# VH-VL binders against Cytochrome c oxidase assembly factor 8 (COA8): the designs that were tried, part 101

Target 1, 167 residues: Cytochrome c oxidase assembly factor 8 (COA8), of Homo sapiens (Human) (q96il0)
Amino acid sequence: APERGAERRDTAPSGVSRFCPPRKSCHDWIGPPDKYSNLRPVHFYIPENESPLEQKLRKLRQETQEWNQQFWANQNLTFSKEKEEFIHSRLKTKGLGLRTESGQKATLNAEEMADFYKEFLSKNFQKHMYYNRDWYKRNFAITFFMGKVALERIWNKLKQKQKKRSN
Short names: E, the ipSAE of ESMFold2; O, the ipSAE of OpenDDE; V2, 0.75 times the mean of E and O plus 0.25 times the DockQ between their complexes.

## First folded at step 13 (VH-VL)

Design md118 (from mc2 with light chain R96S; framework fv_ebronucimab)
Fold by ESMFold2-Fast, scan of step 13:
Structure md118 (fold): chain C 167 residues (1-167), chain A 124 residues (1-124), chain B 111 residues (1-111)
Amino acid sequence: as target 1 above (167 residues)
Amino acid sequence: EVQLVESGGGLVQPGRSLRLSCAASGFTFSSYAMNWVRQAPGKGLEWVSGISGSGGRTSYADSVQGRFTISRDNGKNSLYLQMNSLRAEDTALYFCAKESPFDYLWGTYAFDIWGQGTMVTVSS
Amino acid sequence: QSELTQPRSVSGSPGQSVTISCTGSSSNIGSGYDVHWYQQHPGKAPKLLISGNSNRPSGVPDRFSGSKSGNTASLTISGLQAEDEADYYCQSYDSSLSGYVFGTGTDVTVL
């Protein structure tokens, strides 16, 4: 089901949080950064008289946001996982345990980590290329539908002015 | 090959629960909204539930609201439908269906890929 | 209403044209929401036939065409062939239900 309103938190001058109930919300709002993607989600306000074209635009923006959020969550998770695997592999190659003699977590120096970053970027080059291509396509589509919605709103205002002039 | 394969259907008594699964392959599962659509024997199609690509949004037909829960595991390329408090009128072939990518030319979403369905029979 | 209204059946001979109507209400087709069409052969899953009122997916013959006006969408099959004998369903979005709605379905018989 589509969400009819968005919840928002504001900080009053006294430092006390306040909120707007979904049914009384009139605006989109931006949430805190997602734990995994580190991107801020937009919660969309759905007007009672949303047109089919406005719904298409909102759905496209929501889907693009979810796609973008999922991509970066996966990318960040993959980076962290492969980084740990690389560190463990290199320590094993050196004949070292995962912990130092003092019991602390063993680490690699900056020169060794540079090898990982180079390999990670090379391995993910095509994935990032496809991301950029899809990001471009999605932004083109969003811009196109934003234009269509703008034209619809202009037309509706012109029709309203015609009614006032004929009366 | 883009494919959806449903499983988990069977014969269950009224008031019991059943969990359906849909295994996806051949496309980036997390990028697309997924839906469950059912068809009672000899009857038409009825939309049951939908879930966004991330799983952040879900929707339900009034006939199943409060009884069914749609979910997904993007790491396993799997869609689920948890069906509770089953009724005789829930008897149907349950299809898993993928929403099309945004059609940049036409600006539309449709159910472009369907599984073959899994039969759920609710009877005593 | 929870369904879009279609005729129960239509029939024609090979080479003829048949048209299937799909009538909705102000909360769905009447509000301008797009109509999609699906073809279902007996014992098979539905197949997307027309998306967004008139767009044909890759692999769908050009003898299938769709249109929409007011509260009604139409699917036209020109040059009817034996393999077109199937059930056809329209689908749209309904704002009052906040969900998808299918048509009652039409059985196409090729004589």
Scores: ipSAE 0.011, ipTM 0.617, lowest interface PAE 9.0, mean pLDDT 83

Design md119 (from mc2 with light chain R96Y; framework fv_ebronucimab)
Fold by ESMFold2-Fast, scan of step 13:
Structure md119 (fold): chain C 167 residues (1-167), chain A 124 residues (1-124), chain B 111 residues (1-111)
Amino acid sequence: as target 1 above (167 residues)
Amino acid sequence: EVQLVESGGGLVQPGRSLRLSCAASGFTFSSYAMNWVRQAPGKGLEWVSGISGSGGRTSYADSVQGRFTISRDNGKNSLYLQMNSLRAEDTALYFCAKESPFDYLWGTYAFDIWGQGTMVTVSS
Amino acid sequence: QSELTQPRSVSGSPGQSVTISCTGSSSNIGSGYDVHWYQQHPGKAPKLLISGNSNRPSGVPDRFSGSKSGNTASLTISGLQAEDEADYYCQSYDSYLSGYVFGTGTDVTVL
């Protein structure tokens, strides 16, 4: 709460130390699976004393999550659309209507649907390769920044030890 | 093995002072934030105070702010709680608790190791 | 300070599933802070049961699960067993208080 946060700062005007986790890192919350992407979103909290490096790491992780959610939401939509088009195309080729005698949607058997899945995977092979490449690049970048944050922590501990020795 | 042992509790009159200690073993003490959590008889858990691994930052519950002082001695693997101006409502079992290791996915605010507690009774 | 609301008690039969809710506010769970769960048997220290909303520490059975949405976190115990009879506490961080907050606690009784 912004107003209560300001009140807390005002009640400690002498600079009384506030609790700070030793890591000062992103605090994560996981939600239910997204309806479209079927991926669980992670909501990142922003610590009051987040370093610029920690902020870069958090934003990179947030952006990677959004990219991942968008990719799979679009992929699922494309799959559903192309599946419907494939079914319609096959029924037309066989001279069959889009509806059964009872008015229900006409469907293909498992063997015929296997043809669709094979075609879909083949057609999307290059797109999945680019997704995998970008996914690994993003995870490499996240790992790199995690390493930089870890080094920042080590440096701060080293400075603390030096200060303690001089005292 | 990894262990926290509290000591220093006892019976004390209102307005007096008491110092609690927590001895840590089996882990790198200076790498973790430490906390005091209390539980009044038959009641729930209440966070009291926390201190960073370096000792550079401290925090307190509003109910104890200005009366209690948390400190640590990393050379002795020990955590302390200096309790001044004690009140009847401070009567509780006081637990020493260690913060969990950093986890980028799951955060660091969980208390993964707890002591058995030391009983503080504030009564006339 | 106990700012997270839990039901006082929850009861179930062996093999049943029970769920314990933990409701906070905009300054804690609603701000995206993680929720952790602890199990406390009578006369014992609390034990970390779930960390970071849904993560199980080593040695915790998979019948314990956690979730979080909006201002509320939930702990679900599936296949309830007699040994699960204990007090359960949720815990989060509160930016307004600049400190940790625990739930009011829930007594789980196996009937």
Scores: ipSAE 0.000, ipTM 0.461, lowest interface PAE 17.5, mean pLDDT 79

Design md12 (from mc2 with heavy chain S31T; framework fv_ebronucimab)
Fold by ESMFold2-Fast, scan of step 13:
Structure md12 (fold): chain C 167 residues (1-167), chain A 124 residues (1-124), chain B 111 residues (1-111)
Amino acid sequence: as target 1 above (167 residues)
Amino acid sequence: EVQLVESGGGLVQPGRSLRLSCAASGFTFSTYAMNWVRQAPGKGLEWVSGISGSGGRTSYADSVQGRFTISRDNGKNSLYLQMNSLRAEDTALYFCAKESPFDYLWGTYAFDIWGQGTMVTVSS
Amino acid sequence: QSELTQPRSVSGSPGQSVTISCTGSSSNIGSGYDVHWYQQHPGKAPKLLISGNSNRPSGVPDRFSGSKSGNTASLTISGLQAEDEADYYCQSYDSRLSGYVFGTGTDVTVL
């Protein structure tokens, strides 16, 4: 079977990069920035005796990370594509080639590019608004479950102390 | 309209391969984990495989591990199941199913949208 | 493969209540993993009926309710109607298998 890693890369334009923590990791691992989203992924440690609350928190954090990575990978791809299309369209309208007489890439001035940024932000306003809403909702939920897990861990330590005193 | 449509099923001989497809529409496909669930004639539901929204994580039932490969193409809104080394016991109606959005306070990953299924018959 | 255990069939008269049990083990329901319920009419795809133990999706009548205690989850159908004749499946996650598990299924008959 050929080396599948290189071929697979072209199939996932908005995919999240994979990384591995050290073999004996007992904590969350932070990886390098993803090629598409430019965000650092977190690999979550799974305890041997994970509680239902700990599992809910971990799954929520994993799902939130994946959602966030996917959003920004798609947004960055869309921005780059539309920016190039805008530049090429404006240069064509002006009767100019894609390169200057000196062989450098032809560019638009800051005033012309401001038109693109204004249009892009306006076009994506609703999408970004819902992203921010969902991002805050997700982080509120994560914080809430983190608090519940912390209380559970305190309770378990208190129960363990009681048992050791009785034994 | 949120919809999942499976295809690729048919009659196939033991030991051979078959590839199933699931076409998704009406939702942002890349946001949600997807699963394959099968049902043998006259029997119950059996989870087969799952894949995360990005495709970065996959999981398989022990009965198909090493034989089946789940994949997705988010640009085409499509989910796939590559089925190798097929056995008579793989005969079933194969459903494509979408995981629900996470309920922010209560948490759930139920299968909220299902396709109508595609029939796979493994027989000589 | 290990499945969640449901009764094979349950029957009742129109207007009565029926309850379907779903019994798991310490690696799934007993570990506190959520239980979801699906309704399947003959020749149709399953439909999500109850999510996260007791939550009803939009469009599901309030006569359907779910609960969970220990290793067992229950689906209760009050005011039983002819249209409730279907197969019902519970589903959870199993930490030992690192995957989802379905119940054996229950055939509900309205006599």
Scores: ipSAE 0.000, ipTM 0.523, lowest interface PAE 12.5, mean pLDDT 81

Design md120 (from mc2 with light chain R96E; framework fv_ebronucimab)
Fold by ESMFold2-Fast, scan of step 13:
Structure md120 (fold): chain C 167 residues (1-167), chain A 124 residues (1-124), chain B 111 residues (1-111)
Amino acid sequence: as target 1 above (167 residues)
Amino acid sequence: EVQLVESGGGLVQPGRSLRLSCAASGFTFSSYAMNWVRQAPGKGLEWVSGISGSGGRTSYADSVQGRFTISRDNGKNSLYLQMNSLRAEDTALYFCAKESPFDYLWGTYAFDIWGQGTMVTVSS
Amino acid sequence: QSELTQPRSVSGSPGQSVTISCTGSSSNIGSGYDVHWYQQHPGKAPKLLISGNSNRPSGVPDRFSGSKSGNTASLTISGLQAEDEADYYCQSYDSELSGYVFGTGTDVTVL
């Protein structure tokens, strides 16, 4: 039997920003873009009267954010690393140094870089396909639980009305 | 490593009060909702009360509403159940139970960790 | 009382399969709330066996499986073993009670 929650295996460090909302905030807060993922993290407000269903929704949103941050941080780091390695390898093959006479980074022309982009996209096609599938599944689950929370709130209002009625 | 230990049970006369405690270790106590579940001798499980991680939300079974009070001290990693106006029908083994963390695939707030229970006997 | 209805007892021979039903109402299972299953050996605390209708926690054998349809959830134990003799309880959340409800419990006997 597969272990519960054992499916996430991101290689890159977690890129989630650490910032604090104002002390008495009662709203979700949006942080600055993460250095590695370029995504803005959301810090969720936790109401004191949170139901189990509301907590489930919030945690699903938090876990989806962390999963998304980790995926893009890993993807961006892998891209940058492989790009630099490709440039380095090509410059060595041409007998050129890593820096120009002016001390700037040596670069490849657009035609040469097209080979790298084509290879990178081809190599990562299945990874991106699985990411899109899982992103869709997570959004479906979030929408479903948002609906359940809305129904629970309506039901609780109806129950409260019934409990206030004597006889 | 993750453990819950109940205490405070005993023999008590009808109409009196008793306070149960549950000591938690091995996890971030304030991050999880906690529950009390009881089981009368030879009978099934009955949910008694629940409290959110912050302590801001509490809920009670109709059979104990107004008589029992659930509380927690996150600084002491402890859960409590104050039982007032005890009745013979409250005689049971009382378990404390932790709600599971959410798992994005199939995770729910099931009771993943249980204590061994503390026996409460209300004499007739 | 327990809110979810289970059979009192179920029996089978070693290696066979048994299924335990758990029937609720529109305020719990019928509203789409998840069903969890617990195994309790005599004199022991309950152990989480299935969470979220069909998810097995780490360490639970593949022999145990769960499903849910409408107002009813089911726990199936395949390849019965002597150590499976225990009481089994289902659990869900009930919106009318604003709390958790357990099943009446089922005693599994391996003959």
Scores: ipSAE 0.000, ipTM 0.466, lowest interface PAE 14.1, mean pLDDT 81

Design md121 (from mc2 with light chain S98E; framework fv_ebronucimab; at its last look DockQ between E and O 0.01; V2 from the best seeds 0.00; counts 0 for: pae O 13.9 > 2, placed apart)
Fold by ESMFold2, look of step 14:
Structure md121 (fold): chain C 167 residues (1-167), chain A 124 residues (1-124), chain B 111 residues (1-111)
Amino acid sequence: as target 1 above (167 residues)
Amino acid sequence: EVQLVESGGGLVQPGRSLRLSCAASGFTFSSYAMNWVRQAPGKGLEWVSGISGSGGRTSYADSVQGRFTISRDNGKNSLYLQMNSLRAEDTALYFCAKESPFDYLWGTYAFDIWGQGTMVTVSS
Amino acid sequence: QSELTQPRSVSGSPGQSVTISCTGSSSNIGSGYDVHWYQQHPGKAPKLLISGNSNRPSGVPDRFSGSKSGNTASLTISGLQAEDEADYYCQSYDSRLEGYVFGTGTDVTVL
């Protein structure tokens, strides 16, 4: 099968990763933290003779990483956006400008900010609960398939040792 | 209701371009890989292209590689196929298809939801 | 090489069984990749019928069954009914092409 890598027309979504591991590597690579999700992406190794079981595991790991990065990037963005909107709304209600006399962004006191944090946590509680359940389902499946791949590799090694002794 | 609706088909001359769209509803679009499959009139199904849930990984059939570009906008729940340098043999009904949820027992992905297709005709 | 081989057509009377074969190569079914089956009525989109060689999605009658051995997968329709008259396609992954492949399609006729 020819190696892919001559043409790169599509990129990952904005902010997912800028890390590019070596074209040929025998190991997974862990890249720098994504700007939006604050998670470190894994760049997965594709063996030259990847079995169907190995391909299933790799696809599941890749999809789980993408799902996790999308969730946290969206949550972080939503938090920042709603925080600024809350501050702007309260400053407007108080008749205050968005900047102090020194030019710094005007802020709210700790008591007022606590109201925002309580509101945000309450809005997102059920979303995070369902995220945690899906996270466990995905990780249990990944662990199970890692075990299957490990057994497949041991079996292949035993076959090769048996052929070597017979040859 | 889970639904996929394709659009953007039409009659075009060889060498021209078209952009197909697929609007998704009723499921979390970004969680699933998506594919384009085509069917020439009176012929069988042919896989064209696929894209991962995030859009970070793409794949193409040899017949379209270098000419077609698959993409998605997860904010708009939309899948796209940019079709450049169209040829007569690209004439077909184009379906978008959703990959199924991961089956933790069997470890399988299949195309579980299909749109009704959008017709692309390439002729002089 | 870029498609899975199916018989052009099969037919049976109501209540009988028909079997559709799907033969691949060492780069797809022969390597152990899963086979999926789709049903397509005239003028309609394909519908998933069997996934993972033998699993029936919710809403698919139990008269549909699938199996796989070596380079060949099979779809069996037991107790054939008039609404089963349609085209049937198998599908797998091909490691050489790094993509999906469909079968040539089988027209099932109910006599």
Scores: ipSAE 0.436, ipTM 0.751, lowest interface PAE 2.9, mean pLDDT 84
Fold by OpenDDE, look of step 14:
Structure md121 (fold): chain C 167 residues (1-167), chain A 124 residues (1-124), chain B 111 residues (1-111)
Amino acid sequence: as target 1 above (167 residues)
Amino acid sequence: EVQLVESGGGLVQPGRSLRLSCAASGFTFSSYAMNWVRQAPGKGLEWVSGISGSGGRTSYADSVQGRFTISRDNGKNSLYLQMNSLRAEDTALYFCAKESPFDYLWGTYAFDIWGQGTMVTVSS
Amino acid sequence: QSELTQPRSVSGSPGQSVTISCTGSSSNIGSGYDVHWYQQHPGKAPKLLISGNSNRPSGVPDRFSGSKSGNTASLTISGLQAEDEADYYCQSYDSRLEGYVFGTGTDVTVL
């Protein structure tokens, strides 16, 4: 049985965003784009009197963000790697050097690169379909919980108004 | 067999000139960038100069910039290093080195074939 | 001249594993340029040992492995043998110098 060389899945390091929002912040903060995913991380505010529903919503948003960061970090890494391999392979086949006479990295023409993009998209089509499906599911759930939290807040405000009228 | 053979080394006085040659065989010479790397006695490796396969692009270390000229004759499968205004610090074993055909990601090649080197001694 | 930093010497007993580090900067290893490794025996020309951070040319034993992380590359020699006694050099490209750079070299001794 040929030992399937364990493709060391170059997993993008779980980039713990080093972005620290100010301690006294009372709102969500958006960090700079992550170097791997190119997505801007959100630091969620935690209110002092966070309800169980609000906590659940916050956790769901955070988990979804982490999931999205990991997906795109890995996808970008894979894309970059495969793109470079494609360019090198094609240049080699053409007997062309990897550097131009001007010292720049040799590139393929737009037509040849179009072939790469087509192939890459075709190869990753299922992966993107699953991503999109899961993205919609997660966002639907988030939206649903946002609605619940909104209703809870309305209810609590109404109760407080009633209590103030009774005193 | 792939081979590089350096020649032209010797004893020279400071301020003089010397021309090194490297004869290549066993591969398509014009398809590969070529480099000179030197090693002073008892010291490490120092990159000196590089030239593209076509000869259209040249690069030099700061230590030799303006004094050394790399060139090639693809019809003769030969690499050259013209060394002018030689200094005592230029005393070294000079290697001819071929770049590898594949750089994987960034176009930075390894040196997969080396000559045996030619000794240059600059002394008064 | 910007050199990659290597330990001056590393020693090990036969059968042991030794690791040689090669530390660069943001203009070379840290910028993502590949690291290559060479073995040089006394009075001989350098020989390519590892290409492109981790690739072994034909004829290089499996006991030699390369890795890269951040600004540092590493060469590991597992199962050290007497014939592994040599000088080892890392090499990369520096964008500021627009040229190749070598490490300071490491003398590996087999005890």
Scores: ipSAE 0.000, ipTM 0.556, lowest interface PAE 13.9, mean pLDDT 85
Fold by ESMFold2-Fast, scan of step 13:
Structure md121 (fold): chain C 167 residues (1-167), chain A 124 residues (1-124), chain B 111 residues (1-111)
Amino acid sequence: as target 1 above (167 residues)
Amino acid sequence: EVQLVESGGGLVQPGRSLRLSCAASGFTFSSYAMNWVRQAPGKGLEWVSGISGSGGRTSYADSVQGRFTISRDNGKNSLYLQMNSLRAEDTALYFCAKESPFDYLWGTYAFDIWGQGTMVTVSS
Amino acid sequence: QSELTQPRSVSGSPGQSVTISCTGSSSNIGSGYDVHWYQQHPGKAPKLLISGNSNRPSGVPDRFSGSKSGNTASLTISGLQAEDEADYYCQSYDSRLEGYVFGTGTDVTVL
């Protein structure tokens, strides 16, 4: 269901930063980076007399933000997990422990890690292609509805000016 | 196959609590807003509550505000409705419903997939 | 207004057309919010029949059509069939309630 008012707190999957926008904000507000996605959330201003068209645009932008944040949170978790598995596998193949004698986490050199990055990018190529396609579709829709809202606002201003001139 | 299955309904006394669950399958659960809609025996549909795909935004009908809490666990593909301070008037079949994808031309959100419902009876 | 107003019942014979009205107010349909329609057979969950005033989901016969004008939306069923005997609900968004509202429901009887 749509939310109205800056007083309503945004809640997100565990780890997303909660933030409080200024009480009398008349514009969108940007928060600190999310713990998992590393993206900054936007708290959307809801006008007192939001039109159905303005609501559609706002909901699309909110949904796109949530979709984007979830994608990158999942991507970052997958990357971290597979990186650890790769390092563990390579160290085991070399007959090395997972930690150095000093207790620090054992690492691979840049040349060895290049193999992981190539494999990860190759394996996730299709996933990134679908992400890019959906991202462009969403931004096209946002632009289209922004245009509709702009036309509605122009028409409303013209109606008000006409009414004021007739008085 | 896209499916929603509700559970947790039953007979409960006025003033008590009950928790409903909805298990989703066949679609990317976290991508869609979810809703609870109820129907009293022999009566029409009434929207109860909604939650965004991430769980970051929730909304409630005035009749349940302050008593019911909607939540979701995207890792378990599950939607929940915690119902507190139940009243006889809350007696109904409770449906779980998914919002459709944004229609990129028209901007339409409709309840495109529904579960079969779970019956909640509040009686002494 | 807490609900959208529909006639309690409409009836027709096989092959005829029936129309169900859904009347709202300035805070919902009158403000331009979309109207959706659902079909519910006895003992079953509702099924999305029309989305966004006039759009038919895949699998819905073209004999079902929707329209909207002012504060009233209409669902028309042409070529009425026995399987169309069901309850029909309209739905919109209400800006005053800040939530979704359903119609009172219409029982369609096929004679």
Scores: ipSAE 0.188, ipTM 0.702, lowest interface PAE 5.1, mean pLDDT 84
ESMFold2 (binder alone), look of step 14: mean pLDDT 91; pTM 0.944

Design md122 (from mc2 with light chain S98Y; framework fv_ebronucimab)
Fold by ESMFold2-Fast, scan of step 13:
Structure md122 (fold): chain C 167 residues (1-167), chain A 124 residues (1-124), chain B 111 residues (1-111)
Amino acid sequence: as target 1 above (167 residues)
Amino acid sequence: EVQLVESGGGLVQPGRSLRLSCAASGFTFSSYAMNWVRQAPGKGLEWVSGISGSGGRTSYADSVQGRFTISRDNGKNSLYLQMNSLRAEDTALYFCAKESPFDYLWGTYAFDIWGQGTMVTVSS
Amino acid sequence: QSELTQPRSVSGSPGQSVTISCTGSSSNIGSGYDVHWYQQHPGKAPKLLISGNSNRPSGVPDRFSGSKSGNTASLTISGLQAEDEADYYCQSYDSRLYGYVFGTGTDVTVL
């Protein structure tokens, strides 16, 4: 076991490790955008003296992030596939090839794409409605637990002041 | 296979010291917080002390604060409890207990693995 | 309160249901900390019976169930069997004490 292993307190994803000095707080780290969801993940710092309530809050935030990442990764894949299919369909209707004579990918202009965006939003209305409902539920729960953690920290500070005065 | 084995208990006079050990096997010891829990003969369970996986954070019941010191040696898969200034009311069976891993939804901090305990008797 | 309050004893006949309450305060169960339950047979170490209010570890029969509401957690044993005769302890974390707290313990007798 490394002699200085006890000094390592913050290990983010493989390749990133942040040391938190004694009596100094470390903070959450924000990663690069995920290739599929296009959202930046938050890698939560785990305090060594984390209370069970703080752990519940952190876990809830991590679970919410994983759920959110999965939803948007799937949505972006669906969007990309349907967009490509729409472009190919319109090009075939016009009697055009999928590539220009120079080998470039054929595209539609913004006005032509307006129909696709309207159709995509309409088709996915119910899916987005359920996403928004669950997003609100999760954020309400997170806010609730954040409030509980804040109250616990206030209580603990008052209790610690009494203990220090007694010692 | 996953086991905790306590040792070091015995008969000791009031005011003296005793050191308990707990040997862990079958799991990655350094990844889990460890605790000492005691039970006086015919009485209930009382949490005594806890230590984080790295050993950097320790906590103690008010009844033992300033007298007991919890420590661990992750290289030896061992947990220790140094008991100083022992009193008759410290007489108990001392259990070593491991905190559970976090589950998917809520995380848990239950004591999922327990040793069989080591008896400490403080009397003249 | 330094301990969680449980009834000293509960008794029932084989096949009946019994419920053990565990009452805390705003600094522990009331603050939303999970309640865990342990079963201890005479001369043996405690065994984790219920974790996180209601989850059963592998090997624990379905007849054991847990619940929590407000300041009180409950362990229910349905279809009571002779081997259920044991001491039962609840456990939570207390933010005021900066540590774990156990219940006073309940002796379950099977008549």
Scores: ipSAE 0.000, ipTM 0.470, lowest interface PAE 17.0, mean pLDDT 79

